# VH-VL binders against NAD kinase (nadK), part 81

Target 1, 268 residues: NAD kinase (nadK), of Syntrophomonas wolfei subsp. wolfei (q0aze0)
Amino acid sequence: MKIILVNNRFKENTEKKAQEIAGQLSALNVEVIIDNGLDEPYAGTVDFIMVLGGDGTMLRAARRYGQRAIPVLGVNMGTVGFLSNIEINELAEYLPLILREEYSLEARMMLEVAVFQQQSLLTRVFCLNELLLRSNSPRMLSFALEISGQKLEPYRGDGLIVSTTTGSTAYSLSAGGPIADPQLDAFIVTPVASHIINKRPLVVSPEREISLHLLEEREAIIGIDGQIKMDFGAENRVLIKRAPHPLLMVNLKAKPFFTSIDRSLQRQ

## First folded at step 10 (VH-VL)

Design V1 (from P21 with heavy chain G104S)
Fold by ESMFold2, fold request of step 11:
Structure V1 (fold): chain C 268 residues (1-268), chain A 123 residues (1-123), chain B 107 residues (1-107)
Amino acid sequence: as target 1 above (268 residues)
Amino acid sequence: QVQLVESGGGVVQPGRSLRLSCTASGFTFSNYGVHWVRQAPGKGLEWVAAISYEGSNKYYAESVKGRFTISRDNSKNILFLQMDSLRLEDTAVYYCAKDQLWFSRSSYGMDVWGQGTLVTFSS
Amino acid sequence: DIQMTQSPSSVSASVGDRVTITCRASQGISSWLAWYQQKPGKAPKLLIYAARSLQSGVPSRFSGSGSGSDFTLTISSLQPEDFATYYCQQANSYPLTFGGGTKVEHK
């Protein structure tokens, strides 16, 4: 069995714990690859991914490995978020189940985001929560949104969020979007400080294709999962689809979304 | 040089058919929607037809629907207009034009036009 | 079909004048309106799209405004090269439609 341990190299506590867990697994003849974010994602065959940390570390793991159909377990090492399943002090209890592959999987939709400069692809990235388009100056944006080739009335305001249902409790929520059941597949399109009052958040079929571009020359940025930022101008366009594969989240401990939502939101 | 060049116009008898061609150069033709627009001598502009960048969506003005067929060959960078059952009111200069937004099935304005080809009638 | 009504059909103006051309759609077209300039014997030239977005290379004396069904093209200080016919065109929905044109002529 080969396992990737994902941790945040900027938090020494998680690095120490990752080394401890790697040692324990090695003693059980499990091959361990530690991914602290410094190197390129491991390209070889892997059976399981264990994420040590909070939602931010899970978001990075999802971007790096989420399209590989590998089970991913979130292990909380502090404040409980929306994406961890067990606590670090429970890992010893669940480790035998992990090694025997006795767990269920919950599929979480991801976005495929393609950013272009003119007609040239600049980057393609997969994300778990959201893409944000926002102004990078005091001036508002004027931009066009297409959903499956249908132009909506132009947006004017600070920006727009295109989120998964998993991302509904992240930036989208702060911008006035709905909380969505993460078991649903959907896009949630949430305006940011729109000057057009009839621009309500939209819930959109995951089969739709979404595109964004500016209608006026303005300085803007694209944010992805709050962790990647790119300049965005009138020469750019972003295309968004449902990613080919969902993130396969390991479910070892029941974690009822609706009864724990207020507790989880206090840690966002 | 981004360029569109129409051909195939001429003098024909009413009721006959004619095929117009528009050859594109200097840009990636298959990335853009394209249109036919006509203008009768001394008259205004009339949109005639459009076809999406991949060729899957075709649209027509009511005045030509059922008589004209728009098509494209993306491998040869050519737009076509097949005009059947021609009427005297079809007398016009026919322009081809490209839409300005790549990979879109919507129109954002026609930014490049050909110089037109004239279709007229004689007895 | 969305009908586009331009007014006036012609305007007589002098160099330096402010010229205003209006365009009305028979139903709402959001901001999806384009303006074109055409000189005799030439193909049309796109000036403005999405009601107010100025095409590259078009002088800043041209501006567009409006939303919904009522739109305006303004030439702030007419130049000799601006004598031409101007057309609006809705791009909201197919079939696309042009207005009847407005000829801007020398006084």
Scores: ipSAE 0.368, ipTM 0.758, lowest interface PAE 4.3, mean pLDDT 90
Fold by OpenDDE, fold request of step 11:
Structure V1 (fold): chain C 268 residues (1-268), chain A 123 residues (1-123), chain B 107 residues (1-107)
Amino acid sequence: as target 1 above (268 residues)
Amino acid sequence: QVQLVESGGGVVQPGRSLRLSCTASGFTFSNYGVHWVRQAPGKGLEWVAAISYEGSNKYYAESVKGRFTISRDNSKNILFLQMDSLRLEDTAVYYCAKDQLWFSRSSYGMDVWGQGTLVTFSS
Amino acid sequence: DIQMTQSPSSVSASVGDRVTITCRASQGISSWLAWYQQKPGKAPKLLIYAARSLQSGVPSRFSGSGSGSDFTLTISSLQPEDFATYYCQQANSYPLTFGGGTKVEHK
């Protein structure tokens, strides 16, 4: 058994806990790699990923390892969110199941985000929550939205979010997007302060492709999961697809999504 | 290479006190809960006390509660058992044992044991 | 407290025999069970943890099974060095408790 412990080096409690857990797992003949985000993702094969912290840490783990089809367990450490399955104080209780691989998996759709400059690919990333296109100035942004070759009317606003259903409870929600069942595969296209009052979010089939580009010589930014930022200009184009692989989230404990929505959101 | 070594046992009079020590080496002592387990001559194993990795949680068997105190010094890799108001029924070999977990609410078993130290009583 | 009832108290066996020892908890302890081997004049040795996980260095002829309240330690083919006393221990909650032990003796 080989396990990656993903934590946040800027959160001392997660760092300490990672070291402690690593030692204990080692004592149980488990090989452990600690990933606190400082180094490049571990390139070797592993059997399990344990994320120590909150949703942000899970998002990072998903971007770093999600394409590798490795079971990922969220272990909450003092935060509220939607991406953890168990609490840190429950870890020992469920550890036998982890070691014996007696758990269920939930597949969560991820985004494949490709950013181009003219015809050249600048970057390609997989992310769990969303892609954000946003103005880098107080002015509204004018951009084109295309869905599977269908050109929508030119859009003006502060920005646009393309989110997974998992991401529906993240930035998309803050922007007025719908809450989606995380077991559903779909894109959620949520406008950010559209010039059209009450511009409705779109729920789009995961089989479709979404393309964005600016219609003016303006500076914008691309945000991924609220953690990655890059400049976006008139010469750039972003293409969003369903990632070829979902994130495999470990279910050790039943966590009712719908009955927990109010509780979770109220605590944020 | 991984080792626990008990000391401090001996012959004592009833009602007296005795302090046992256990020195750890070969592993990160501060990452694990540790236990005292005793065995009376010709009898089975009896758990006595446990302490979490940081020492914040302590647990005792009912038979020793109020009389024994478990403590640890992680800077020195030492576990202690202060035994007060000793009774004849406390006669046993006392083992210190390393847990495989850091906390002591539950256990994955004691994977490292000392050689034990004998506590007996004078008549 | 959780009581651990271990049976039998003693077993007479020969080299090569299959030996089975059982342990019953007075309440559910999930998989929080360990098995130990102890030889005369020596400290106990951990054999099995989490009910069925072999401790490093323990021969594969040892195996653990069970969950909840009923557990079993099995020695598939008894070896000369296996003559000893075996103990189960619940690790679910404090106070930790051991079974009464099973002495495996020469037939």
Scores: ipSAE 0.014, ipTM 0.531, lowest interface PAE 8.7, mean pLDDT 91
Fold by OpenDDE, fold request of step 11:
Structure V1 (fold): chain C 268 residues (1-268), chain A 123 residues (1-123), chain B 107 residues (1-107)
Amino acid sequence: as target 1 above (268 residues)
Amino acid sequence: QVQLVESGGGVVQPGRSLRLSCTASGFTFSNYGVHWVRQAPGKGLEWVAAISYEGSNKYYAESVKGRFTISRDNSKNILFLQMDSLRLEDTAVYYCAKDQLWFSRSSYGMDVWGQGTLVTFSS
Amino acid sequence: DIQMTQSPSSVSASVGDRVTITCRASQGISSWLAWYQQKPGKAPKLLIYAARSLQSGVPSRFSGSGSGSDFTLTISSLQPEDFATYYCQQANSYPLTFGGGTKVEHK
């Protein structure tokens, strides 16, 4: 068995823990790779991904390794979030199950985000939470939204979020999007400060494609999972699809989603 | 050892009912969706039914819809297939199979199979 | 329902040969595809899930590729124990459906 540990390069405690865990696993004759902010994702094959940290670390790990369709376990290291399955102090208890591959899996839909300049592909990213298109000025954006070739009325507002159901409890929620059951595969299209006061979010079939482009010569920003940022202009378009591979999340411990969300909302 | 063991198969008359059971051991049964898959003699595999880990979602092949009922008892680690109004075309080895997912909305494959139980009909 | 067309129905091969089996879905299923091996009188065995992920314990000579509607199972170097019937299965949506099977036989 070969395991890659993905920690938060900006949090020393996660790095230290990764090293500790690596030592423990090595003692058990498990090959371990540590991704402590590698420039590029580890290119070798791995059997299991263990994410040490919070939701942000999971999001990064998902973008880096999610397309490999291998098990990904979130191990929380004292952060608040929704994407970790066990706590770091529980790892020892569940380690035998991990090594024996006695765990269940949960598929989480990811986005395939393709950004184009004219006809040329600039970048393709797979992400777990959302794509954000937002204005790079105090002025509202005017942009075109197309869903499966259906052209909607021109959109005006500060921006737009295209989120997975997993991402429904992230920025989409703050923007007024619905809380979605992670068991569903769907796009959530949430307006960000639309000029239409009662502009409602859309729940869109994962079989559809979503296209965005600006309708004016203005500058905007594309954000992915709140971690990737790129400029977006009139010459650009973005195409969002369901990723061909979902994130394969490991479930060692039952974590009821709706009870957790209630708890989280009470804290806000 | 992880295993599934089917039982309840046998010779039956058309129109009758039969209840298959599948007993799981060696893994946390309640954490996984489970399936019934059948195979007629000399034929390919045919998916029959699926049930989610908690039993809240059930799916059926059109060929058995309205006649078969899938259920589970997680407290006993048992999967059931109630087969009513049996037909000659239901002749097959019936396998129970464990999904790798909790939910049966999709599948990452069936990684554990029983050895099957044969259902056949009186001539 | 999603129909799975598997080809060929049979293939004659020798030990050491590269064997390729294809599966086509009647509609896009992303990467929700599994491959199984079945030997006579035995239950199927999962080889590949999610189109390309090798199941634990399965030899590396087995590999899966494809996305959308066209998928391929490859045995890089056929071994004596690999003579069996292989099935693809879509897992995108219910009802789940299997391909018709491919029997790999001795040449």
Scores: ipSAE 0.010, ipTM 0.529, lowest interface PAE 8.4, mean pLDDT 91

Design V1 (from P21 with heavy chain G104S)
Fold by ESMFold2, fold request of step 11:
Structure V1 (fold): chain C 268 residues (1-268), chain A 123 residues (1-123), chain B 107 residues (1-107)
Amino acid sequence: as target 1 above (268 residues)
Amino acid sequence: QVQLVESGGGVVQPGRSLRLSCTASGFTFSNYGVHWVRQAPGKGLEWVAAISYEGSNKYYAESVKGRFTISRDNSKNILFLQMDSLRLEDTAVYYCAKDQLWFSRSSYGMDVWGQGTLVTFSS
Amino acid sequence: DIQMTQSPSSVSASVGDRVTITCRASQGISSWLAWYQQKPGKAPKLLIYAARSLQSGVPSRFSGSGSGSDFTLTISSLQPEDFATYYCQQANSYPLTFGGGTKVEHK
């Protein structure tokens, strides 16, 4: 059995704990690859991914491995978020179930984000939470949103968020978007500080194609899962689709989403 | 040099058919939506038809629906307008025009136009 | 079909004058309105799209405004090369439709 342990090299407690867990797994004849974010993603075949840390570490794991259809377990290391399933002190109790593959999987929709410079593909990124378009100056943006070839009235304001339902509790929520059931597949389109009174958040079918481009020369950026930043200008366009594969999140321990919303949001 | 060149206009009899073509050069034709627009002598502009960059969506003015067919060959960089059941009211200069936004199925303005080709009738 | 009504049908103006052309849509078209300039014997030239976005290479004396159903093209100081016919065009919904045109003439 081969497992990737994903940790955050900038939080020393997760790095130390990852080494300890790797040793414990190796003693059980489990081959362990540690991904602390420094090296390229491991390219070989693996059976399971264990994420040690909070939602941010899970977001990185999703971007690196989410399209490979590998079960991913979130292990919380101190701060309760939305993407962990068990606590670090419970790992030993659940380890036999992991090794026997006695767990369920929850599929979480991901975004496929393609950014163009003029007519050339600049990059393609997969993300779990959201794409943010925002102004990088005191001036408002004027930009166009297309949904499956249909132009909406131009947006004016600080920007726009296109999120998954999983991302509904992240930046989309702070911008006034709804909390969505993560078992649903949908895009949630949330304006950021819109000057236009009629612009409400939209919930959009996952089968749609979404595109964004500026209508005026302005300094803007694209943020992806709050972790990747790219300059965005009038020569750029971004296209957003449902990613080919969902993130396969491991369920070992029941976590009732709706009854725990307040608790999870307070910890954010 | 970005260029569109229409051809196939001429003098015809009512009720007959004519096929216009528009050859594109100097840009990646398959990235853009394209349009036919006509202008009767001494009159204003009338939009006629459009086709999306990949060729899957086609749209027509009510005045030509059922009689005209727009198509494109992206491998040869050619736009076509097949005009059937021609009427005297179809007399015009026909322009082809490129939409300005790549990879869009919507119109954001037509930024490059051909010189036009004239369709008239003999009496 | 969305009908576009331009006013006036013609304008007599001198170099240096401020010229205003209006365009009214029969239905709301958001901001999806383009303006074109056409000189005799030539194809139209795109000036403005999305109501106010100036096409590259178009002089800043041209500006557009409006949303919904009422739109304006303004030439702040008319130049000799600006004598032409101007068309608005809605790009909100197919079929696309042009206004009837406004001819801007010498004096």
Scores: ipSAE 0.369, ipTM 0.759, lowest interface PAE 4.4, mean pLDDT 90
Fold by ESMFold2, fold request of step 11:
Structure V1 (fold): chain C 268 residues (1-268), chain A 123 residues (1-123), chain B 107 residues (1-107)
Amino acid sequence: as target 1 above (268 residues)
Amino acid sequence: QVQLVESGGGVVQPGRSLRLSCTASGFTFSNYGVHWVRQAPGKGLEWVAAISYEGSNKYYAESVKGRFTISRDNSKNILFLQMDSLRLEDTAVYYCAKDQLWFSRSSYGMDVWGQGTLVTFSS
Amino acid sequence: DIQMTQSPSSVSASVGDRVTITCRASQGISSWLAWYQQKPGKAPKLLIYAARSLQSGVPSRFSGSGSGSDFTLTISSLQPEDFATYYCQQANSYPLTFGGGTKVEHK
């Protein structure tokens, strides 16, 4: 059995805990790969991914490994969010179930984001929460949104968020989007400080193809899960689809989403 | 060199058929929507038909719907207009034109045009 | 179909003049309007798309404005190469439609 332990190299307690857990697993003849973010993602076959930390560490794991159909367990290290399933002090209790593969999986939709310069693919990334397009200057953006070949009225404002349902409780929520059930597949399109008074958030079928491009020369950026940033200009387009594979999140412990919404949001 | 070259125009009799071709070069034809636009002598521009970059969506002006068929061969970089049941009112120079935005099924303006091919009728 | 009414049908002007051409749609087309220039015997040339976005290589003396149903093309200081016929075209929905054209002529 081979497991990847993902931790955040900038949080000392997660690094020490990752080494402790790696030792415990090695004593049980489990091969452990530690991914602290410094090295390239492990390319070999693995059976399980354990994420030690908060939602940000999970987002990095999803971006690196989410398209590989590997079970991913979020282990809370004290920063409560939406993506952890068990607490670190419960890991020993649940470890036998992990090793016997006695758990359920919850599929979480991911975005496939393709960024172009003119006609050339510049990069393709997968993300769990959202793509953000925003102005990188005091001036507002003017941009076009297409959904499956249909042009919407041009947007004017600070930007736009295209989110998964999992991302509905992240930046999309702060920009006025709805909270969505993360078990649903959908895009949530949320304007950021729109100057067009009738622009509303949209909930869109995951079968749609979404594209964005600027209608005027402006300095903009795109952000992906709040962790990847790149310049975006009039020569660029971004195309967004549902990713080929969902993130497979491990459920060991019942964690009712709806009854915990207030507590999880209050801790954000 | 980006160019579009129309061919197949000529003199026909009303009620007959004619097939126009447009050969594209100097750009990736299969990335762009393409259009036919016509202009009768001394008259303005009239949009005729369009086809999406992958060929799946086809659109027609009401004046030609049911009589004209647009198609494309992306492997040969050719756009076609099959014109059936021709009428005297179809007399025009026919232009082939490329939409400017790659991978879009919408129109953002036609940035490259051919020089046109003339369709007229024998008297 | 969306009808595009363009006015005036012609303008007599001199080099240096400010020229304004109006285009009205029979229903709202948001900002999805393009402007083309055509010289005799030549194919049209795209000047402006999305109502106000200037096409690459088009001189800055050309500008577009408007949204909804009413649109304007302005040439701030007419040059000798600007004598031509100008067409608006809605690109909001298929079928696409052109205005009737405005011929800008030497006085």
Scores: ipSAE 0.427, ipTM 0.770, lowest interface PAE 3.8, mean pLDDT 90
Fold by OpenDDE, look of step 10:
Structure V1 (fold): chain C 268 residues (1-268), chain A 123 residues (1-123), chain B 107 residues (1-107)
Amino acid sequence: as target 1 above (268 residues)
Amino acid sequence: QVQLVESGGGVVQPGRSLRLSCTASGFTFSNYGVHWVRQAPGKGLEWVAAISYEGSNKYYAESVKGRFTISRDNSKNILFLQMDSLRLEDTAVYYCAKDQLWFSRSSYGMDVWGQGTLVTFSS
Amino acid sequence: DIQMTQSPSSVSASVGDRVTITCRASQGISSWLAWYQQKPGKAPKLLIYAARSLQSGVPSRFSGSGSGSDFTLTISSLQPEDFATYYCQQANSYPLTFGGGTKVEHK
């Protein structure tokens, strides 16, 4: 068995724990690769990904490895979030199940985000939570939203979020988006401070494509999962699709999503 | 090469003290919990004590509580067992053993053992 | 404390025989069970951890099964080097406890 340990090099406690776990897994005849985000994603084949930290670390892991259809386990290290399955102090208890591959998998839809400069592709990213378009000034943006070729009325406001159902409990929620069942595949399109006070979020089929571009010469920013930032101008276009592969999240410990929502949200 | 080597055993009088040592090599000692396990002549294995990887947690068998003290020096890769108020029933070969885990309250089996050191008594 | 009851205390067998040793915990220990082999004058050797995970270098004729409170060590075809004493050990919680041992000897 070969495992990638994903941690955050900027958090010393996660680095230390990753080294400790790596040593012990090696003693159990498990090959371990540690990914602290410093280097490029590991290119070799692996059987399992263990994410040490919080939701942010999971989002990074998902972007780096989610397209590879590898089981990903979130191990919480004292943070509050929605994406971890077990706590670090529970890891020992569940190690036998991991090693014997006795766990269930939950498929979570990801976004495929393509950013263009005119007709040229600048970057393509797979992400678990959301794409954010926002103004880079105190002034509102005017931008065009198209869904499967249908051009909607121009949006005016601070920005727009296109989120997965997983991301519904992230920034989309703060912007007034609905809470979505993570077992459902859908886009959630949530306005950010629209000039239309009652502008409603849209729930969109994962079979559709979403495109965004500015209608004026203003400076904007694209954010992906709150971790990737790109300048966005009038010459840029964004195309959002369902990613071809879902993230395979490991479920070792049953977590009742709906009964724990209030508790989790109160802690954020 | 992964290895544990015990020392400090010998003949002692009842009521006296003895300090056992175990030197580790070939692995990152500070990453693992370690144990003392003893075996009386012709008898089975008896767990004696354990200490977590950082040394912050210690556990003892009821038979040795209050008399034995487990400790470690990770900088020197050494495990210790201070045995006070020794009794005849403490006669045994004492093994140090490496756990496969670092967790303080759990064990994943002892994958490396020393050769053992004998503690016996004189009248 | 968790008590480990191991049976039988001894078994006479021949080369090629299938040997089965059982271990029962006084309470549930999930899969936190290890098996050791000990030869005379030698330190114990870890054979199986987590109830059924084979330690590196251990022959495939050794296998472990069980969960909760009942566990089994099986030697599918006994070899000359397998004559020894075997111990189960619960790894669920402190104090750690061993079974009484099973001596596998020549018939």
Scores: ipSAE 0.000, ipTM 0.510, lowest interface PAE 10.7, mean pLDDT 91

